# Miniprotein binders against q553d3r833to1016: the designs that were tried, part 4

Target 1, 184 residues: q553d3r833to1016
Amino acid sequence: NRFKSVNELYSTELSYLNSLLILRDFYFIPMEVEARVTKLFKSEEINKVFSNLKSILQISTEITHLLEERLSVSPVKIGDIFVKFAPIFKIYVEYVNNFDKVAPQLKAMTENPQSKKFFSEQRNKSRVATDINSLLIMPVQRCPRYELLLREILKHTQEDHVEFKNIKSAYESIKDINKYINDR

## First folded at step 2 (miniprotein)

Design c5
Fold by ESMFold2-Fast, scan of step 2:
Structure c5 (fold): chain B 184 residues (1-184), chain A 96 residues (1-96)
Amino acid sequence: as target 1 above (184 residues)
Amino acid sequence: GSRVYLVVFFEGDSPEKLRELAERVIEEARKLAEKLGGEVTVRVTEDGNRLVIWVIIEGLTPEEVAKEIAERLKELAEELAKKLGLKVTILVRIEK
């Protein structure tokens, strides 16, 4: 049903947000500390690898909060959230393009014998099995997943439903962004 | 009759504690639904270090009874999460 589809969008957004927070707290911030203290990493390289993660975190935080509020009230209206954020999702184009470009640098960082202990310790502190590589690819995977999740919600939204136009608009906008990413 | 949708998200580093919590919440939901003549649909999904429990209770009338069930299950989930040292986020919705 539609409610289950919307809750899957929320549930996966919450999981995604938590993964990004782990990436920030156990990798990004500690790596910047190491760059200043031990010179294990170069700040410039950290900034290149993490790209616009801070912006993506802010957007996901706001979407998560809005979805949580909207799901507590009937009827559930979430389409306008994604319509408003659709133009901002262009930041995912920047992140995805950067991810491909910095893949060799990320590999060099993670395979460097001098940094292996750091990455193992951070992974252990995070208490999750996912490593930095698996976390950094998440925004790359989330943008096409938004398209699939909105398509599923649209499938369970009748044409006369108050949300139909907004959900359809949001779906088409995100689909266009993903096509733009894939056409390059 | 009213429907109760309860979605509970638990996070923790202990699969054993997550499973214990899931079993207790599901059992309480079934007991409450059976006592009140409701039909229960439960779905549990594991996603890494998190557990998602979907509870849908149907056939409840009146709406006040549905609210009481939702409140009781929410309180139980919060109490168990605190006792087991797990992070919890709960969503409750009541309709028709």
Scores: ipSAE 0.000, ipTM 0.119, lowest interface PAE 16.4, mean pLDDT 78

Design c6
Fold by ESMFold2-Fast, scan of step 2:
Structure c6 (fold): chain B 184 residues (1-184), chain A 96 residues (1-96)
Amino acid sequence: as target 1 above (184 residues)
Amino acid sequence: GSRVELLVYFEGDSPEKLRELAERVIEEARKLAEKLGGKVYVTVEEDGNRLLIIVRIEGLTPEEVAKEIAERLKELAEELAKKLGLKVIIWVTIEK
């Protein structure tokens, strides 16, 4: 049903946001500290690998907050949120394109014997099994998942439903962005 | 050097008002960058009654300068949106 699909969008967004916060707090920020203090990493390489993660994190935070607010009120309306943020999702193009380009640097960084203890310790502190490689790919995977989730919501939204126009518009916009990402 | 990324999303009824706001924000960003030694890159995406502006200012040093520029541009965008009766959402990131 529609409500189940909307709740899946929300619950996966919340999970996604929490993963990005772990990536920031247990990897990005500590790695920048190490770059300044011990020179274990180069600040320039960290910035290249993490790209525009901070911008993506801000967007996910706002979407999560708006979804929480909308789910607390009936009828549940979320389509306008994604219509509003459709243009902003173009920032994902930068992240996804960068991910492919920095794969060799990320591999070198994570396979370096000198940094293995650092990554192991940060993973332990994070209390999750997910490693830095699995976290960094999440925005790449989230883009097509938005399309699939919106498609499922649209499938369970009747044409006479108040949300139909907005959900359809949001789905088409995200689909176009994903096509643009794939064509590059 | 430091980098400032300002993402501004506007929503309103008038394409003319949206263009006026975009041009003003871009002009101010260029003036601030010129004065403080940065280089400005701007992306503008129009979608009917919506406008997305991405302003990137690179080469800023130190970080305090980047923060000052970000705050001034954010305040300007908010003030102009209020004056022109537009809805605005602003994201600011400061990168070293």
Scores: ipSAE 0.012, ipTM 0.293, lowest interface PAE 8.9, mean pLDDT 81

Design c7
Fold by ESMFold2-Fast, scan of step 2:
Structure c7 (fold): chain B 184 residues (1-184), chain A 96 residues (1-96)
Amino acid sequence: as target 1 above (184 residues)
Amino acid sequence: GSRVTLAVVFEGDSPEKLRELAERVIEEARKLAEKLGGKVWVFVEEDGNRLTIVVTIEGLTPEEVAKEIAERLKELAEELAKKLGLKVYILVEIEK
């Protein structure tokens, strides 16, 4: 049903946001500290691997807050949120394209014997099973997930529903962004 | 009163153009806040070829004024980015 589909969008966005916060707090920030203090990492390499994570984190934070606000009111309207953020989702293009390009560099960093203890300690401190590689790919996976989630919401939105046009527009916008990203 | 938050991310290879953009957006936000009796806070972060500006204007009444300010700041950011050949990504939030 529609209610379940919208709640799936919200709950997975909240989970996604929490994962990005873990990536920032247990990997990005500590790695920058190590770059300055112990020279275990190079700041330039960290910036290339993490790309525009800060911008993506900001986007997810705003979407999460807006979804929370909208879910408290009936009828539940969320399509305009994604119509509004459609131009901003182009920021994901750089992250997704960069992810493939820096994959060998990320592998070298995580498989380096000198940094293995650091990554193990940070994973333990984060108290989640998810490692840095699994966290860094999340924005790459979230883009097509938005498309699938919006499509499911659209399927459960009647043509006469107050937000039918906005949800359809949101779905089409995200679909076009994903086509651009994936070069399909 | 209502609160408007504008978060703008500018992307380009010219630090000079990014700084010019930041200063102009911030100045316009301050002028709009002063004209309308609002209080303005600005956060700026430089990160390589990206510049993030977060502008928050508080104490706006009525709510329609907040919407007009948001639209004017958004239009300014888009116009300046186009003129300077920079990419721009904009988030706008209006809170009561």
Scores: ipSAE 0.000, ipTM 0.135, lowest interface PAE 15.4, mean pLDDT 78

Design c8
Fold by ESMFold2-Fast, scan of step 2:
Structure c8 (fold): chain B 184 residues (1-184), chain A 96 residues (1-96)
Amino acid sequence: as target 1 above (184 residues)
Amino acid sequence: GSEVMLYVLFEGDSPEKLRELAERVIEEARKLAEKLGGTVLVEVTEDGNELWIIVLIEGLTPEEVAKEIAERLKELAEELAKKLGLKVTIVVEIEK
């Protein structure tokens, strides 16, 4: 049903946001500290690997809060949220293109024997099984997931429903962004 | 729009006093971040008679808030070092 699809969008966004916060707090920030203190990493390489993560975090935070607010009121309307953010989703193009380009640097960084202890300790402190590689790919995977989730919501939204136009518009916009990413 | 890094080096002949000071600075950093709506990461490194505390005030925190947190922590570290008879060196770095 439509309500189930909307709740899946929210619950997966909340999980996604939490994963990005773990990436920031247990990897990005600690790696910047190590770059300045021990020289274990180069700040330039850290910034290349993490790209525009801060912008993606800000967007996901806003979407999560808005979905949470809207789900607490009946009838549930979320289409305008995604219409608002659809143009901003172009930031995902930058992240995804960068991810492929910096894959060799990320591999060198994570396979370096000198940094093995650091990554192991950070993974342990995070209290999750997900490693840095699995966290960094999440925005790459989330963009197509938005398309799938919006498609399911649209499938369960009648043409005369108040949300139909907004959901359809959001779906088409995200679909176009994903096509652009894939055709790069 | 900017990242603020606070490096605090304490030097003394008493590891116990160094750890006491570190714990108080860390506690205040977290308390100030919570109160002022900032995000901070605190890392502590011990090396003999030296203790390093590194406070990273995350760039998503408004610059003025980050600067205020750094300044208040600097003042606290200086006061505590004086009371405990420890030498303190503080470096504040702002990366735009």
Scores: ipSAE 0.000, ipTM 0.120, lowest interface PAE 19.5, mean pLDDT 79

Design c9
Fold by ESMFold2-Fast, scan of step 2:
Structure c9 (fold): chain B 184 residues (1-184), chain A 96 residues (1-96)
Amino acid sequence: as target 1 above (184 residues)
Amino acid sequence: GSRVLLFVTFRGDSPEKLRELAERVIEEARELAEKLGGKVRVYVTEDGNRLIIWVTIEGLTPEEVAEEIAERLKELAEELAKKLGLKVLIRVEIEK
């Protein structure tokens, strides 16, 4: 069912955006404050760990807003959103490549006895069971999820449907980016 | 038991109005869950002129109870958004 597949794309994007905002508000911003006030963290290490999260957050925010607007009216058309998004998806390559490179720094940061209280307090404040490690990997996991979601929408879109060409184009572009990430 | 997932996105130019809405919706969600014996998890995040609330209510049976809670929360959010002149988008999912 096409409509169910589009709703799945939207609901998972909203959940994903919420996770990124939690990562920003309960980890990134408070860690930068601690770097300035208590010197618990080094600002340059925080910037390396979080990479281009701000750019990814901006894109997810824009996609979510556009999906909300489109889903509030009939007929529902979302293919052009992802055609526009596809070239920008290359910023995820930077994040994914960086994630593996900074894993030792993130581990040292989270296992430091001096910072354990900070991380447990922030997790409690967020009211999310998900810790910082699980939140930081989300953009890495979202990349293949976009491909799967678009594939499912395409399967439920007939070749003569007005959106067929846009959904197919978006799917193929994202699939190519994911293959590039996996082949490195 | 069934699980109710409620996603509420408020948009407006006043962060203060958005926070007032969020606090009211969260309070009503907790009161309803407590009255019906459910467990509530609430996540609230702010992004510029947008406030996102994700509510999970667990331990609900039968399905009619979960549906009643979901509908009540939707009505409350819509009523408050209209009263404050804000745009609201609500998504509800009932899972088992």
Scores: ipSAE 0.000, ipTM 0.211, lowest interface PAE 12.4, mean pLDDT 77

Design d3
Fold by ESMFold2-Fast, scan of step 2:
Structure d3 (fold): chain B 184 residues (1-184), chain A 96 residues (1-96)
Amino acid sequence: as target 1 above (184 residues)
Amino acid sequence: GSTVRLEVTFEGDSPEKLRLLAEYVIELARMLAEKLGGKVEVTVREDGNKLTIEVTIEGLTPEELAKEIAEWLKILAELLAKKLGLKVEIRVEIEK
């Protein structure tokens, strides 16, 4: 039903946000420290790996907060959130276009045994099984996931529902953004 | 081990810029302490358009590393203040 679909959007956004925070706290920030202190990495190499992650993290943080507020009130309305943020999702273009450079850069970094040990230690500290490669692809996967989740919510929203127009608009806007991202 | 004490005061008319600086400096100090086997303590104090961050990193070995960390943090604070158009005052102490 509709309630189940909206809760799936929210719960997967929480998981997504947590993965982005792990990426920031256990990889990005520690790598910047290593670049300054031990010279294990170069800041330009780190920038190639993470691109505009900070901007994406801010967007997910704001969406998560708004979803939490909206879920506390009945009827649950979330479509206007995605209509409002649709133009902002264009920042994902930079991240997605940069992504094909990530795997070669990480491979080059892990040729050094000290760097390989660093990545293993950070994964252990994060207390998650997910490695850095699997975390870095998440924004690339989240964009089409928004489309699928909104489509499912729309499917379970009757035409006379107060939010029908906003959900339909949100779905169409995200679909257009995904096309824009893929065409760039 | 050596102790590094850093006091950074930022001044400007943008509370959002001041908050972002505080978060960045605090996160970096904690990461440095964890990597180097030291203990970190951070205090943040607000007074009007001023934000003061006091960072204490204890247990640093070797001693030369404490001096290097202190200089790095000072340079970073100066660079961030310049880029964001904020005034900055920095005090650094190294104690054995």
Scores: ipSAE 0.000, ipTM 0.163, lowest interface PAE 14.5, mean pLDDT 79

Design d4
Fold by ESMFold2-Fast, scan of step 2:
Structure d4 (fold): chain B 184 residues (1-184), chain A 96 residues (1-96)
Amino acid sequence: as target 1 above (184 residues)
Amino acid sequence: GSTVRLEVTFEGDSPEKLRELAEWVILIARFLAEKLGGKVEVTVREDGNKLTIEVTIEGLTPEEVAKMIAELLKYLAEELAKKLGLKVEIRVEIEK
């Protein structure tokens, strides 16, 4: 039960991280190259669309690494990871708020006839069906999923369990961050 | 390859918070550098209520990766300091 819930947190984080790496490697970096070489894009517009993706990618990278380490040892303790990262999860607030603001810009970029071939080629090179729009919304969707996953772990953590307090604290912190995001 | 030099100074009245924050920044820097094929050197020094971390990451290609790492570490250091009520001063340099 609990082990399954923790493994779901890890496996979905790994999948999420891989999607962010695809976004970086097949869209963000190639678009910056095109901005400088062919002028197909403007660097300023790329930075607006991608926002603080770099920070989110780093956070997910470190969380994934720590979860891997913790899952290799019994008993599995992961609550302190999220307690420590709770303050920096407010980085997601900027990304989520920016996503809605840049939606028209993203649409203009992806529907521009001159860039359609670029996006099709990059999607083919990535070897996944997920397009740039679906990748860019992932951090927006991951925030509420962290809350759901932590709630499920807490549900399967007995009150006398050694990490009950840390899991509960992590859940409450992430819930507060999501409420802050949602109230805007 | 490009080199990133980052100097981060945290200031606050809690030695435990300063130490824990420094450890997180160092872990993030080392992890990112190793995954991206860079070589990392870290120096830490403490002066009273201040803790300074000097991070040098070399061998990063292309230059866009070096810039990305520099921006990420700067952003994370600023956010962590803000959330913990600590003061932070950051210097970043990218060399080709």
Scores: ipSAE 0.000, ipTM 0.141, lowest interface PAE 15.8, mean pLDDT 79

Design e3
Fold by ESMFold2-Fast, scan of step 2:
Structure e3 (fold): chain B 184 residues (1-184), chain A 81 residues (1-81)
Amino acid sequence: as target 1 above (184 residues)
Amino acid sequence: SPEKLQELEDRINELAQKIEELERNGDPELIEEAKKLLEELRSEVERLKETGNPETIDEAEDILIYLELLIMELEKELKRS
């Protein structure tokens, strides 16, 4: 069912956005505060680890709101959203490439005895079991998930459907971006 | 304006340094100085929100909220001691 597939795209986007907000509010911003107050972290290193998270948050926020609006009306049209954002998803290439590059630095940061209390306290305050490592990898995992979700929507969209061309275009674009990520 | 954003960043760092000193030394006068600078920075952030880039200013505002929380916790700690 097409409608079910679209709702899965929305519900997983909402969950994804909420995870990114937790990453921002309980890790990124508090770490920047610690970098200024106690020098527990270096702002330069925080920026390297978090990369372009701010941009990814803005994209996910807009996609989430657009999906909410589109799901409230019939017929449900979402293909143009992803056609619009497909070129912008190239920012995910930067994030994914950076994640691999800074993995040793992130490990050193999280395993540092001086910062263990900070990370433990922030995890407790967030009220989720997900730690910073599991949150930071989410954009890396979301890119292939977009491809799978769009493929499922396309599978349940007939060739005569008004959305067919847009969904197919969006799927092909995201697929190309994922190929770029994997080929490097 | 990039110059004004850099000035804001420098002043936030100044506030952070005062808080760091408070954590080491615990000084009621320094708490008052930190509170005064926090209020000045909040006014600057509100002004920049009207004329600047909303995204960058929102991040500065969040940082200031957390710095205020730290000042409050340090003040409680100082009164307890």
Scores: ipSAE 0.013, ipTM 0.438, lowest interface PAE 7.5, mean pLDDT 82

Design e4
Fold by ESMFold2-Fast, scan of step 2:
Structure e4 (fold): chain B 184 residues (1-184), chain A 81 residues (1-81)
Amino acid sequence: as target 1 above (184 residues)
Amino acid sequence: SPEKLQELEDRINELAQKIEELERNGDPELIDEAKDLLIYLRLEVMRLKETGNPETIREAEQILKELERLIKRLEEELKRS
């Protein structure tokens, strides 16, 4: 049913947001501190690897809060959220394209014997098995998942439903963005 | 406001440099200087919470938290030396 599909969008967005917060708090911020204090990392390299993560984090935070709010009232309307953010999904194109370009740099950084202890300690502190590589790829994986989730919501949304047009518009926009990314 | 955020960033970098110097030479006077600057920066972040971008403010808070952790660790190491 539609409600189940919307709840899956919300629960996976919440999980995704929590993973991005772990990436920020246990890797991005500590790495910036090391770059400033011990010079273990170069700020320039950190900026290249993390790209526009801050923007993606802000978007996911806002989407999560709006979904939570909308799920608390009936009828459940979420289509306008994704219509609002559809133009901003170009941020994901930038992140995905950058991820491929910086993969060798990220590998060099994580395989460097000088930083190996840092990454092991940060993974342990995070209390999750997910390492930095697995966290950094999450926005890349979230893009096609948005398409699948919106497709399921649309499938369970009748044509006479108040938000049918908004859900359909959001789905088509994200589908087009994913096609663009895949065709490159 | 943008100028004040840049000043905050510059002062945070000053604190980081003092901590790096402390780690390198173990000067106890730098511990007091670092602690004083940390208190000042926390107060500045509290003032900026009134108007500032919430995400930028949270990032500054987390950076200061990490810097405090480093100061405490280095202080403990120096006492044990």
Scores: ipSAE 0.006, ipTM 0.443, lowest interface PAE 9.7, mean pLDDT 83

Design e5
Fold by ESMFold2-Fast, scan of step 2:
Structure e5 (fold): chain B 184 residues (1-184), chain A 81 residues (1-81)
Amino acid sequence: as target 1 above (184 residues)
Amino acid sequence: SPEKLFELEWRILELALKIRELERNGDPELIEEAKKLLEELRSEVERLKETGNPETIREAEQILKELERLIKRLEEELKRS
């Protein structure tokens, strides 16, 4: 069922976007505030850990809004969205590469007894059980999930369907990006 | 105007600092100060829309929207306390 596959792409993108907003609002921004007020963190280290999250958040926001608009009209066409954004998904290469490099720094930050109360308080304020480590890995996990979701949509798209070309093109492009990420 | 964009970023941080202080002490006066600063910053973003970097302006708008949500949440929590 094509509709079910497209709706899963949208619903998981919305959940993903909401998680990135929680990461920004309850961790990134408050950590930058603490870096200036109490010197609990160093702004340099915060920026290294969060990398290009701002760019990823902007892309996810735009994709989410475009999917919402497309799902509200018939026939539902979403392939061109991902064709447009496929080249930009190269930013995920930067994020994933950085995540591996900063893992020891992130561990040091989260295991520091002086910052333990801060992280506990922010998790409680966020109203979700997900901690900063689980939130920061989400873009690492989302990139291969895009490939799986597009493959599923393609499986339910007939070769004579108006957007077959766009879905296939988007799938191939994201597949190539994921292969590049894995081969780095 | 790069100088005005830098000032906007700093004032957004100032609002975030007031919100953190509010979280710490629950002072109702700080809620009103935070609301006033939020409105001033929103007006500044609108003013800079035509001359500023569109990407930076859009990021500032999103941050201000989330800070508004935090102010509302803290106001609700304080009323229930």
Scores: ipSAE 0.000, ipTM 0.145, lowest interface PAE 14.8, mean pLDDT 81

Design e6
Fold by ESMFold2-Fast, scan of step 2:
Structure e6 (fold): chain B 184 residues (1-184), chain A 81 residues (1-81)
Amino acid sequence: as target 1 above (184 residues)
Amino acid sequence: SPEKLQELEDRINELAQKIEELERNGDPELILEAKYLLLWLRMEVELLKETGNPETIREAEQILKELERLIKRLEEELKRS
């Protein structure tokens, strides 16, 4: 069902955005405060671990709002959004490549006995079971999921459908981005 | 440079407000293009704050000009309706 597939794209994007907001509000911002006040973390290391999170957050915020607008009217058209935004997804390549490079540093930060209480308290405040490691990997996981979701929408979009060309173009663009990510 | 950065951010916020005002009656394709350029511009400004790279400044100025031109076109089309 095409409608079900489009709603899956939206509902998972909304959940993804909310997870990124939790990452920002309960980890990134509080860690920067600790770096300034208590010296528990180094700002340079925080920025290296979180990379382009702010840019990804801006992209997901805009896509979420656009999907909400499009779902409120019939017929539901979303392909042009992803065609237009495909070039900006290069930001994900930077984030994913950085994630692999900083994995040892992230492990050192989270396993440091001095910071255990901080991470435990932030997780409790967030009211979600998801820890910082699970949140930071979400953009890495979202990239291949965009491809799968667009592929599913394309599968339920007939060749004569007004959206067919845009959905196919979006799928191919995201697929190419994921290929570059995987080849690095 | 901090003063120039503040001017840039003020101009971006003004354009963002104009896009919101134009959304209801503007050409949907041009509105989508404007939103894309605004997002790209905001991302370039964040990068500029981080790096101070002259190339990023030039890119931000180019995107800003393109967005301003597009907003003017949207406003003129609305007036003719």
Scores: ipSAE 0.160, ipTM 0.621, lowest interface PAE 4.8, mean pLDDT 86

Design f1
Fold by ESMFold2-Fast, scan of step 2:
Structure f1 (fold): chain B 184 residues (1-184), chain A 81 residues (1-81)
Amino acid sequence: as target 1 above (184 residues)
Amino acid sequence: SPEKLQELEDRINELAQKIEELERNGDPELIELAKELLEWLRELVEYLKETGNPETIRYAEQILKFLERLIKLLEEELKRS
């Protein structure tokens, strides 16, 4: 069912956005404060690890809002959202490429005995089992998931459906951007 | 406890005032960070009010300590500006 596929795109985007908000509120912002107050972290290392998270958060917020608007009316049309955002998804290139480069810094931060209590407390406060490592990789995993979700929607969209061309275009655009991301 | 949530709201209001005082003369990076933290703290207080559980007391205590440290940092910045 096409409607179920579109709802999966929305529900996973909402979950993704909530995970990014947890990453911001329980890790990024508190770490920046500790860097300035206690010097537990270095601001330059925090900025390296989190990269352009703010930009990614803005994109996910806008996509979530647009999906909510489109799901509230019939017929449900979402293909043009992803066609418009495909060029903007190039900002994910910076985040994805950075993730591999900062893996040693992230490991050093999380395994440092002096910061162990901080990370444990923040994870407890977040009320989720997901740790900072698992949260930081989410944008890396979301990029190929957009492609898979759009492919699934396209499979459930008949060729004569009003949205077929837009969904197909969105899928091809996201597929191209993912290739660009992977090729650097 | 309701008393600690009120104390949090009072300290959040104090933080907002310090940000306003530093807006023109303070370190722009610090001011931007403080503004982000102010919004986070307001959202967090609403969350704590809504949950209404015993963990709220522990969260309120930790947030108060964090907020006290941030206010002190802004006060030091005021002395430098």
Scores: ipSAE 0.000, ipTM 0.181, lowest interface PAE 14.9, mean pLDDT 78

Design f2
Fold by ESMFold2-Fast, scan of step 2:
Structure f2 (fold): chain B 184 residues (1-184), chain A 81 residues (1-81)
Amino acid sequence: as target 1 above (184 residues)
Amino acid sequence: SPEKLQELEDRINELAQKIEELERNGDPELIERAKDLLEFLRDIVEMLKETGNPETIREAEQILKYLERLIKFLEEELKRS
């Protein structure tokens, strides 16, 4: 049903946001600390690997809060959120394109004997099974998942529903962005 | 917590003042390193205003402690010159 689909969008956004916060707090920030204190990493290489993660975090934080707010009120309306953020999702193009380009640098960082202990310790401190590679790919995977989730919501939204036009518009916008990413 | 964030901001501001005082007579390379660490601490504090993650706070405290030691070294070297 529609409610189940909307709740799945919210719950997976919350999980996604929490994973990005783990990436920031257990990898990005500690790596920047090591770059300055021990010179284990180069700040410029860290910034290339993490790309525009800060912008993606900001957007996901806002979407999560808005979804949480909207789910607390009846009737549940979320289509306008995604219509508003659709143009901003272009930032995902930069992240996704960068991800493939920096894969060799990321591999060099994680397989470097000098930094291997650092990554093992950070994974243990985070208390999650996901390593840095699994976390960094999440925005790459989230884009097509937004499309699938919006498609499912649209499927369970009747044409006369107040949200139909906004959900359809959001779905088409995200689909166009994903098509652009895939064609690059 | 708001109290802990205020403590971090106060200590950062104190260290900024000391760096400014040392800038003319201190080792230029170490002064630039101190400025870089100070700017990084300010970035972390800005992030903490959005979400107060305890691990981020602990990391900020570690950087702050290192910067305090570096400034103390610079102050002592200046007095010995």
Scores: ipSAE 0.011, ipTM 0.361, lowest interface PAE 9.6, mean pLDDT 82

